# VHH binders against o14958, part 16

Target 1, 349 residues: o14958
Amino acid sequence: LNFPTYDGKDRVVSLSEKNFKQVLKKYDLLCLYYHEPVSSDKVTQKQFQLKEIVLELVAQVLEHKAIGFVMVDAKKEAKLAKKLGFDEEGSLYILKGDRTIEFDGEFAADVLVEFLLDLIEDPVEIISSKLEVQAFERIEDYIKLIGFFKSEDSEYYKAFEEAAEHFQPYIKFFATFDKGVAKKLSLKMNEVDFYEPFMDEPIAIPNKPYTEEELVEFVKEHQRPTLRRLRPEEMFETWEDDLNGIHIVAFAEKSDPDGYEFLEILKQVARDNTDNPDLSILWIDPDDFPLLVAYWEKTFKIDLFRPQIGVVNVTDADSVWMEIPDDDDLPTAEELEDWIEDVLSGKIN

## First folded at step 4 (VHH)

Design a13 (framework vhh_7mjh_2)
Fold by ESMFold2-Fast, scan of step 4:
Structure a13 (fold): chain B 349 residues (1-349), chain A 121 residues (1-121)
Amino acid sequence: as target 1 above (349 residues)
Amino acid sequence: EVQLVESGGGLVQPGGSLRLSCAASGFTFSDYAMSWVRQAPGKGLEWIGRISSGGSTSYNPSLKSLVTISRDNSKNTLYLQMNSLRAEDTATYYCARDSYSLWGSYRFDYWGQGTTVTVSS
């Protein structure tokens, strides 16, 4: 995405009790920055202005869409914030119909543009051709679901679509009404298959047909996969979803040969250990977080030029990283499994 | 005690090039990531890019390929090379010291006073 130069037009509106109802009616999506009161401190004022310019730039890029951009001062508009359910100062919220979605990602223009464009789309993507099946099968780093239904008017499809709205844009929902597509994916009528990231085969959700509540509950119970990618648009939520106060973190640049090979090893280890409820590996591609690389290299005292795997304490960021010998050889799947077992048994960290 | 002093601004013709410098003092320059930020007259701040203590650079996508950030730790100096300057690049340019940013790059603890670049014929 090539961004334009900011044109100086103020597209971000201060939201108040006086204009709140009018603004909500005008836009399909409302992007709301709930901010701390602007202090007299020069550094804090400049940081606020930088976030404001990010919002202005995003608003400029998306001005052809029905997306509004507003700011809410936590002190001046405390009553409005309470009415809308905002309690985390410094947070970005997106209002879509009756839904309030907290943005738990990097406050960067490109990340926000992609996030908002995903949210403005329909919650379910329809697949109707062989080429679209191939594209669906190439998506490996998201939780994804696909259902086969009689038509858009099916009560079961409507339940599926309502369930999808609960997880947009973080979990990808697909549907097909085509018997040929369903046959290729081994889908029975009203069946939904659940795909964990990086797994070879889906899980057929039991007890079809499903209500909205049954689908939502199943997805919520299966949101911590054995291997998952840290994405800029949900990084805070993912980091808070720790297991026993730690994360097993793997850094690998998919675009590098060594990083690609290491990711393949991680996938193999995950596939072989999917039944271990104590195992969840968080993969981070440094290319997704160029602004955090220096922070991570300094905090963890590691070199992100090469693949790394370690255990990180969620509370204090204390960490221990697997030692890779001076010969540049990547660990084997067996060596990695042995190290992970030492971490989970408490022999490491 | 901590000081950042920008220099190298001035009047430049459209299509021209300019190199800005930021002289740092009062701290161990080599330990910190540094950023460039600009502000056009009557407009908000726009982040240009950063360079880590190790020399890794990250740029605003809209300015990528038009700017290069570099540093000379032996001289305690940060540089911004700008090429193919346009009228819309007219702004006050600031260097800033990056503190630890847990989940982003906008946490700056010290700023320079700025140097003005005017692109005009």
Scores: ipSAE 0.018, ipTM 0.232, lowest interface PAE 6.7, mean pLDDT 83

Design a14 (framework vhh_7mjh_2)
Fold by ESMFold2-Fast, scan of step 4:
Structure a14 (fold): chain B 349 residues (1-349), chain A 120 residues (1-120)
Amino acid sequence: as target 1 above (349 residues)
Amino acid sequence: EVQLVESGGGLVQPGGSLRLSCAASGFTFSSYAMSWVRQAPGKGLEWIGRIYSGGSTSYNPSLKSLVTISRDNSKNTLYLQMNSLRAEDTATYYCARDRYSGWLYTFDYWGQGTTVTVSS
């Protein structure tokens, strides 16, 4: 990481009812650590300070952004916590306008910086040139939406922008007011196209024009794609999607030739099976989770130096992995589909 | 409330051995899995191994022959025994309480760290 050495300046402020109103007006985003009361014990104080150091470093890196960093003592500021909807001590909350977002990612400086940078951006990215369309088309591993509207003053654009705020930063919202861009993307006036990760063709959201509520409902119903990437900033959000079930998990290191090839096979299988509502494959790039690699190898009894696909029980980590012998090539799309069918039918595990 | 304090770090010669301790308090130590993690100067965090509440262990395959993790629940203490130390083992060593979330989990509390320097 290209993080600087901490310069010793205190950029994290204690939030209270006395300063709350002024602090919220000062910043576009407020990153808030809701913590247990700090005892007089020196060791407990040091434990608290380790988390404060992460926040101080993030605040230093983002110093020139309009992002505030604050702490809330659960005992001293119980009234403020209730007012803002804080109920989990030890959690990070991000306040953006009227939204309170619980941070469900890894508590690490680099993860938090990326999350906050995505949140401080406008909810909707405007596409106005053919070069920007090419950049848009290269984004394949996110859920993304793009709408065509007459102008930013359009009531339909405002509904779209408000819908985008509900999903930032996990889902990417784009819009264009340019007829040439809309023609290139085959967008009709007030139409919004929804792109699942890794799919070739978008879904045109039916019944345009849309209200905010209609767009939010559609997106919520389509947040579990056939193939999705696990990201450090959304680990526990992904977990919530399948709390009482099993996960089909694929490990592939994108920077490795075998991993890249396996990911292409996964994409093909996903595209051929998008009509199966029971199929949702979670792709994990081990490079994104260096601290979990050795744990996963030991727990699952697999080698992550090579691609793997298996089914994992969400509670106890009991797992079954597809046999891919070292002397053989990667499985074909047909072989992988057969294995998946065996998993979904209960024939495996 | 939760307290993790590492000790036992210091200067050791290549080929030497060292035992680190982690004193835990403020929670039911015997009910949690515990891990050791290290960070060499200028490098990222590297997971060393874990010991489950029942005493079974899991190790980073790259380090398995060089380290042993144990615990004494009566003393609320976690141990890391290191043998055949190399210059590459120079790092700050942390003990951590495992945040259990099923197959996907991270560490919710860390000690302050203890520095091990391997030098002749």
Scores: ipSAE 0.000, ipTM 0.278, lowest interface PAE 11.3, mean pLDDT 81

Design a15 (framework vhh_7mjh_2)
Fold by ESMFold2-Fast, scan of step 4:
Structure a15 (fold): chain B 349 residues (1-349), chain A 120 residues (1-120)
Amino acid sequence: as target 1 above (349 residues)
Amino acid sequence: EVQLVESGGGLVQPGGSLRLSCAASGFTFSSYAMSWVRQAPGKGLEWIGRIYSGGSTSYNPSLKSLVTISRDNSKNTLYLQMNSLRAEDTATYYCARDKYSGWLSYFDYWGQGTTVTVSS
């Protein structure tokens, strides 16, 4: 993605107790850089300016959206920072209504633009037609939920919408008020279905109707699917969510025919093993991480020009990769299942 | 207050050599791995290589014969030596603090970048 040349307009402002209330009212989202005090030292000023330039470029790209970009000095605005719950200097926070979201992704203009665009969307997408149901069914690489409610004024829909805000933009929440859509998706009134990535069938969340807290708790308990995609905007959180100190990592470029085919095999294995609590496969599309491709090839001693699957130790990155000969076809689902069983049983580590 | 400041960029003729420096401050430099990353005009970011706190190095295989990374922990300085420069090496070069966390490496602080132009 190519960014425009910076046009020199200052779109990032210093936030203070004096202007805080006016700024919050002006924007739907506030992207806030909570920074260490800027000294009179030129080196410190230059470092601060570089972070500001990244934010200025993001603000320029998103200037047509109701998103504000501000900076908060940790020393000058200590009282404001405490009031807003900022406790880590050097961090980006996004304020949306009553929510304060700490940005845990890479501090890069393209990652931040994508994150903010997803976050400014309504937390729940309404589905009201057959065509929209088809679009919903084509979304396979996200955790997604869909609920059927009487109307937007329903207390149960409001609880669902509030739960959705808790997970935006990482988890996709959908709702319908249409009986025909609900029938097609086998949804009963006030029922919410939870879809793990790449699964054919949802999990009907038990004990409807739900409170906000019940929905949030369920989602938190089910965030480790059998097969999931690594995303740049949540990579640190996903990496920390390991099983027994390891990740089973599969590299496949979806845009490449071999990668596409390998991903289909991974989906089959995941669907056949969704009841195994010890199995979690992390799919990485190298196209999403151009900076890390050469690093991963060197660290793991593998060729990412072709599909790969291995087991990686979370602490030291020691890894073992399935042998896939250059002149052979990709492994069958059965061959892959046998290899995974050997990994999980400790025969391979 | 973590700071990384690159220097040594400029105009160099094809076939020439150049040494870039990165001055680090505000953290215990000797305890962190450090990386070099470049971005050619109109292209994405390209990782060049990493040097661990102990001095061992790891390079992008495509660039290994062209570059050498070193560090001087007593001066809190990271270096990138480049030889046999070509027009395609024209880029902005960044140093970055490399928080190596098992299988996931990420860069939490970046320098401002220094521009290298390879042209006659």
Scores: ipSAE 0.000, ipTM 0.364, lowest interface PAE 10.7, mean pLDDT 83

Design a16 (framework vhh_7mjh_2)
Fold by ESMFold2-Fast, scan of step 4:
Structure a16 (fold): chain B 349 residues (1-349), chain A 121 residues (1-121)
Amino acid sequence: as target 1 above (349 residues)
Amino acid sequence: EVQLVESGGGLVQPGGSLRLSCAASGFTFSSYAMSWVRQAPGKGLEWIGRIYSGGSTSYNPSLKSLVTISRDNSKNTLYLQMNSLRAEDTATYYCARGRYSWLGSYEFDYWGQGTTVTVSS
C-alpha cells in the first residue's frame, strides 16, 4: 500500500462521556486507542506522539470510509472505559456495532489499515466462479474455512456466518452456493472444510450440519497448526499462544531465494509431521516486521539476513539456534526433523 | 508468595571486590530471567545486567568490565560479582525478576528490598 505524506490535519478525536454517543453513531467502525495518562516523562510523551501520528496517518488514508479514530485517557475517562469494557491500557480497540475487538498486532500504519479494511468487509467471502476458486487455492499461509450451503437463507449458513464473526479478521471464512464450485472443492451440502496453513488437503469438519458453537469450538481447538505464519495484525496473541513454554521460530524471507527454499523445507517437514501434537513451528518473514528486525537480532544474537530456526523461551526470550554454516547448503528436511526431535525431547534447551 | 531477598552488602575499600546474592522463592526460578539494578544515594535507578533462564547474560555497557552475573538454579540463587569497586559504586543493589518480550519490551514485575554497598576507606 502506497502511503501519502501526512497532511497535518487532525482526524483523531479525544473521546469523553460528553461526545461518545454522537461519535459511536457517526461511524461504522471506531478505532480507539486506550492510553496511559501522558506523564511529564519525555520517553512517555514521545511514545504517545508516535502512536498519535500513526493513528493520524491511518485516518488520512481511510478518510473516505466511515471509520472514526479516537483516543481515551485511562485516568481522565476511567468511568467511560469501564462502561465500554476497556481494561488494558496501551491497547487499541475497534468497535463494530455491538462488538469490541482488541487489536493484537503491531502498532503500525500499514498493519492498521489492512486490519480495518478487512473488518469493514463481510465476515464471509462468497466464492461463485472458477477464478475465485483459483484465488482461494492460492491462499496457503492462513487458516481458512469453506462451506457449501443451499443459500444465504439457510440456517446452517447463518450459523457459519456467526462463527466467522468470532474470528474476523484473523481467520478467513469462505462459502459457496454454487454446485460447480462445491464439486471442484469436493464439498457436500452443509459441509465445511478446514484448511491448516501450508497443508496439502483440508480436514472435513465432522458431524455436519453444525451449530455456531460447534464451529467455534472446532476452530479454537485447531488454532495451533504444525506450521503457521506470524502476522503483524495478530502477533501478540500468537506469541502468547505458546506450547509448553516455548516457540520453535523459523525466520525466512520469502522474497529471497534462500529464504524461499528454506520455507519449502519447513513445509515438507510440517506436512510429514501433522500427527505430532507437540509440534508447532512459527514462521516469521522479517519483511513483515521491518521495525522489529533490529530488536530480534539484538535479543536472539542472530543474523536475519539469512534463514534461521531456533527455540525461544516465552518467559524471558532465551533462545538456542540451529547451526547453519554461512557457506554451506541449507539443512535437509531430515536434518531439520532430527533437530526438532532433539528440541521436543528436551535434549536442546 | 514471590520473594526476592538480597544479601552480601556492606562496607568495602576502594579497589576491593564483593559478591552479592539474591535468594528467590515462591516461583519457578529456573524459568525466569533475573536482573540486578542499583540506586546511588539521591540518584535514579541504573540497570546493571540480566541473566536468562539458560545462563546467557547481557550487561550495561558502562559496567560490563566490572561485573559478572551468574545463577545457581539448584539453590534458587542469583549472584552479582563486583570487582575494582570505586566510591561511585556506593548504592543500594536490587535483584529483580523480569520478563523480556521478544517484541522489544522488558519489564520488572518483582523486586527485592535491596542490600546496601558502601565503598569507602
Scores: ipSAE 0.017, ipTM 0.475, lowest interface PAE 6.4, mean pLDDT 85

Design a17 (framework vhh_7mjh_2)
Fold by ESMFold2-Fast, scan of step 4:
Structure a17 (fold): chain B 349 residues (1-349), chain A 121 residues (1-121)
Amino acid sequence: as target 1 above (349 residues)
Amino acid sequence: EVQLVESGGGLVQPGGSLRLSCAASGFTFSSYAMSWVRQAPGKGLEWIGRIYSGGSTSYNPSLKSLVTISRDNSKNTLYLQMNSLRAEDTATYYCARDRSYGWFTSYFDYWGQGTTVTVSS
């Protein structure tokens, strides 16, 4: 998304006890920058202005949506901050209904636009037709859940909806009240199926019907899939479970023929190795991170015009990459599995 | 009130060395990773390197042989030592508090005002 030049209109307002009720009612989403007081010195003013410029640009791009952009002074509005659950000065919070979400992604206009667009949607998407089932089946790069319930007034649907709020927008929750849709997806009444990214078969969550807490617990225990896509808006805590301080990282541009083919090989390897709890591959599409491509090429000494897979030390960025000859075919699934086994056994750094 | 104040910039001749400082205040400096970032005139931001709270460092490989990052937690001060400076190193240099996770995310929540380094004869 190409951003326009800032038009100079002030779309970011100061939130206070005087206006917060009106502002909360006016917008479906409220994006809030919780900041320390701005002093008269140039350094503090510049830091504040840099954050404000990002928010103003995002507000301009999304002016056609019911999304508000506000700033809260931690000292002047301490009572309001406590009431709304703000405790990390310098952080972005998004308010949606009675939910408060702390944004921990990159404070950049394009990242924030994408995050807000995903979050403005309802936490559960209802599927009621065959065409919508086809759209659901095309979503492969997210963790997704789908439940079958009697109606939106069902206590079990309400538990499911509440569980969905815990993971929005990172995990996609779907529901159907239609018997035909449920039959096509092999869903029993009050059953929820869990789809790992890139897997062809779901896991039926055991012991239906579920409470909110039971669904949240199951999802939390299954957030380390065999193959996952890195997104700019992902939480930093999501990446803390690296094996021995290393990540297996695959670069492939889905829009490129070679990248597409390599991603299909990665999917096959992942599907064949779901039973290996030590295997977790992070897929990065360089098209999602245009500002990091040059850095990655220089840091790892690799060419991102072609697919790559390697092992990266998250602390020092030391890395080892699989040799894929320039004039040869991509590795077979078997060759890739052999390389991964060498990595996991410690034969490769 | 979080503040980061860079100093030590100025005019230096090609082949020379320069040490930049960043004085931090308003937060527990010893608990945070810190980064240096530069911006040449008319160009984008270029990450130079990071130092973790414990003192370990990670560098942009294009610059690793030319720079050294260090910190003094007792003085709440971050340093960037630059050697063998070239005309291409002319830029505004910023220190930043680093919330990034490893090498694949770049999230800096507070930036200094910047200090200008000009490499010219």
Scores: ipSAE 0.000, ipTM 0.217, lowest interface PAE 12.5, mean pLDDT 81

Design a18 (framework vhh_7mjh_2)
Fold by ESMFold2-Fast, scan of step 4:
Structure a18 (fold): chain B 349 residues (1-349), chain A 122 residues (1-122)
Amino acid sequence: as target 1 above (349 residues)
Amino acid sequence: EVQLVESGGGLVQPGGSLRLSCAASGFTFSSYAMSWVRQAPGKGLEWIGRIYSGGSTSYNPSLKSLVTISRDNSKNTLYLQMNSLRAEDTATYYCARSKGYSLWYGESFDYWGQGTTVTVSS
């Protein structure tokens, strides 16, 4: 997505008790920055201005959509914030109908645009053709679900759609009403298949047909896959989902040949270890976080020009990284497994 | 009401040592990570380091050999020990309560003390 230069027009409105009802009626989505009171401190003022500029740019890019952008001062509008369920100062909330969604990602224009465009879509994407099945099969780096139902009026489809709303836009929900598509995907009536990222085969969710609660519970129990991609739009939530205070972090730039090969090795490790609850690898593509590369190189003391894998303490960012020489082949899946076990057991460091 | 009060600042000669204290009140001190931040006259804020509730520490690499952060949870007090002070260490020193740490963007703070001034001069 090629972003324009900010045109200087103010598209972000201060939300108050006076304009609240009118603003909610005007837009399909309302993107709301709930901010702490702006102090006289210059650092705080600059942080506020930077976030306002990001919101202005996003509003400019999406001005042709029915998406509103507002700011709410936590002190001035405390009553409104309580009414709408805002309790975390410094957070972005998106209001979609009667739903309130907290944004847990990087506060950057491109990340917000993608997040909002995904959110304005229906929670479930319908697949009805062979070409659409091929597109579905190419999506490998998201958790995705696909269900086969009689029609949109099916009570089981409605339960599935309601479950999808709980995870939009982070988890991709698909459905088909076409018997040919269902046959190609080996789906039985009212059956839902769950795909972990980078896995070759799905898990058929047991005990069909499902309630909304049963689907939500299953997804929540399977949100920490053996290999997952760090997404800018959910990076804070993903980082908080650590195992015993650590993350196993792999940096690989997919567009680079070495990074691509390293990712294939990581996928093999993941596929061979789906039943190991102690193994969870977080893949980070530096291309998704261009403004963080220098910070990560300084923090971890590594070169992100090449693939890296390490173990990071989530509290203080203390870390240990595998040595991968420039003139050698990348490690094998077995060598990666052995290194990870050695670090986690304390044999390395 | 959350309050952080720094003390121990003053005039010190180059090469000298100084220990700053920060008295915390109005919250469960033992549950929060605490940081020290300084600001030299006419310059921006510089993060010195953090101490977690359990006592482990993290420092600005450029300052790690010169400072030590400690805490006494029974007294709700944070400390900054400074050694080998230089004229460039002249600054107002603030203690701050850590709102959260982002490994992606670093430190964030929700409450600050009023600061204590350290002047390094002969």
Scores: ipSAE 0.021, ipTM 0.344, lowest interface PAE 5.7, mean pLDDT 85

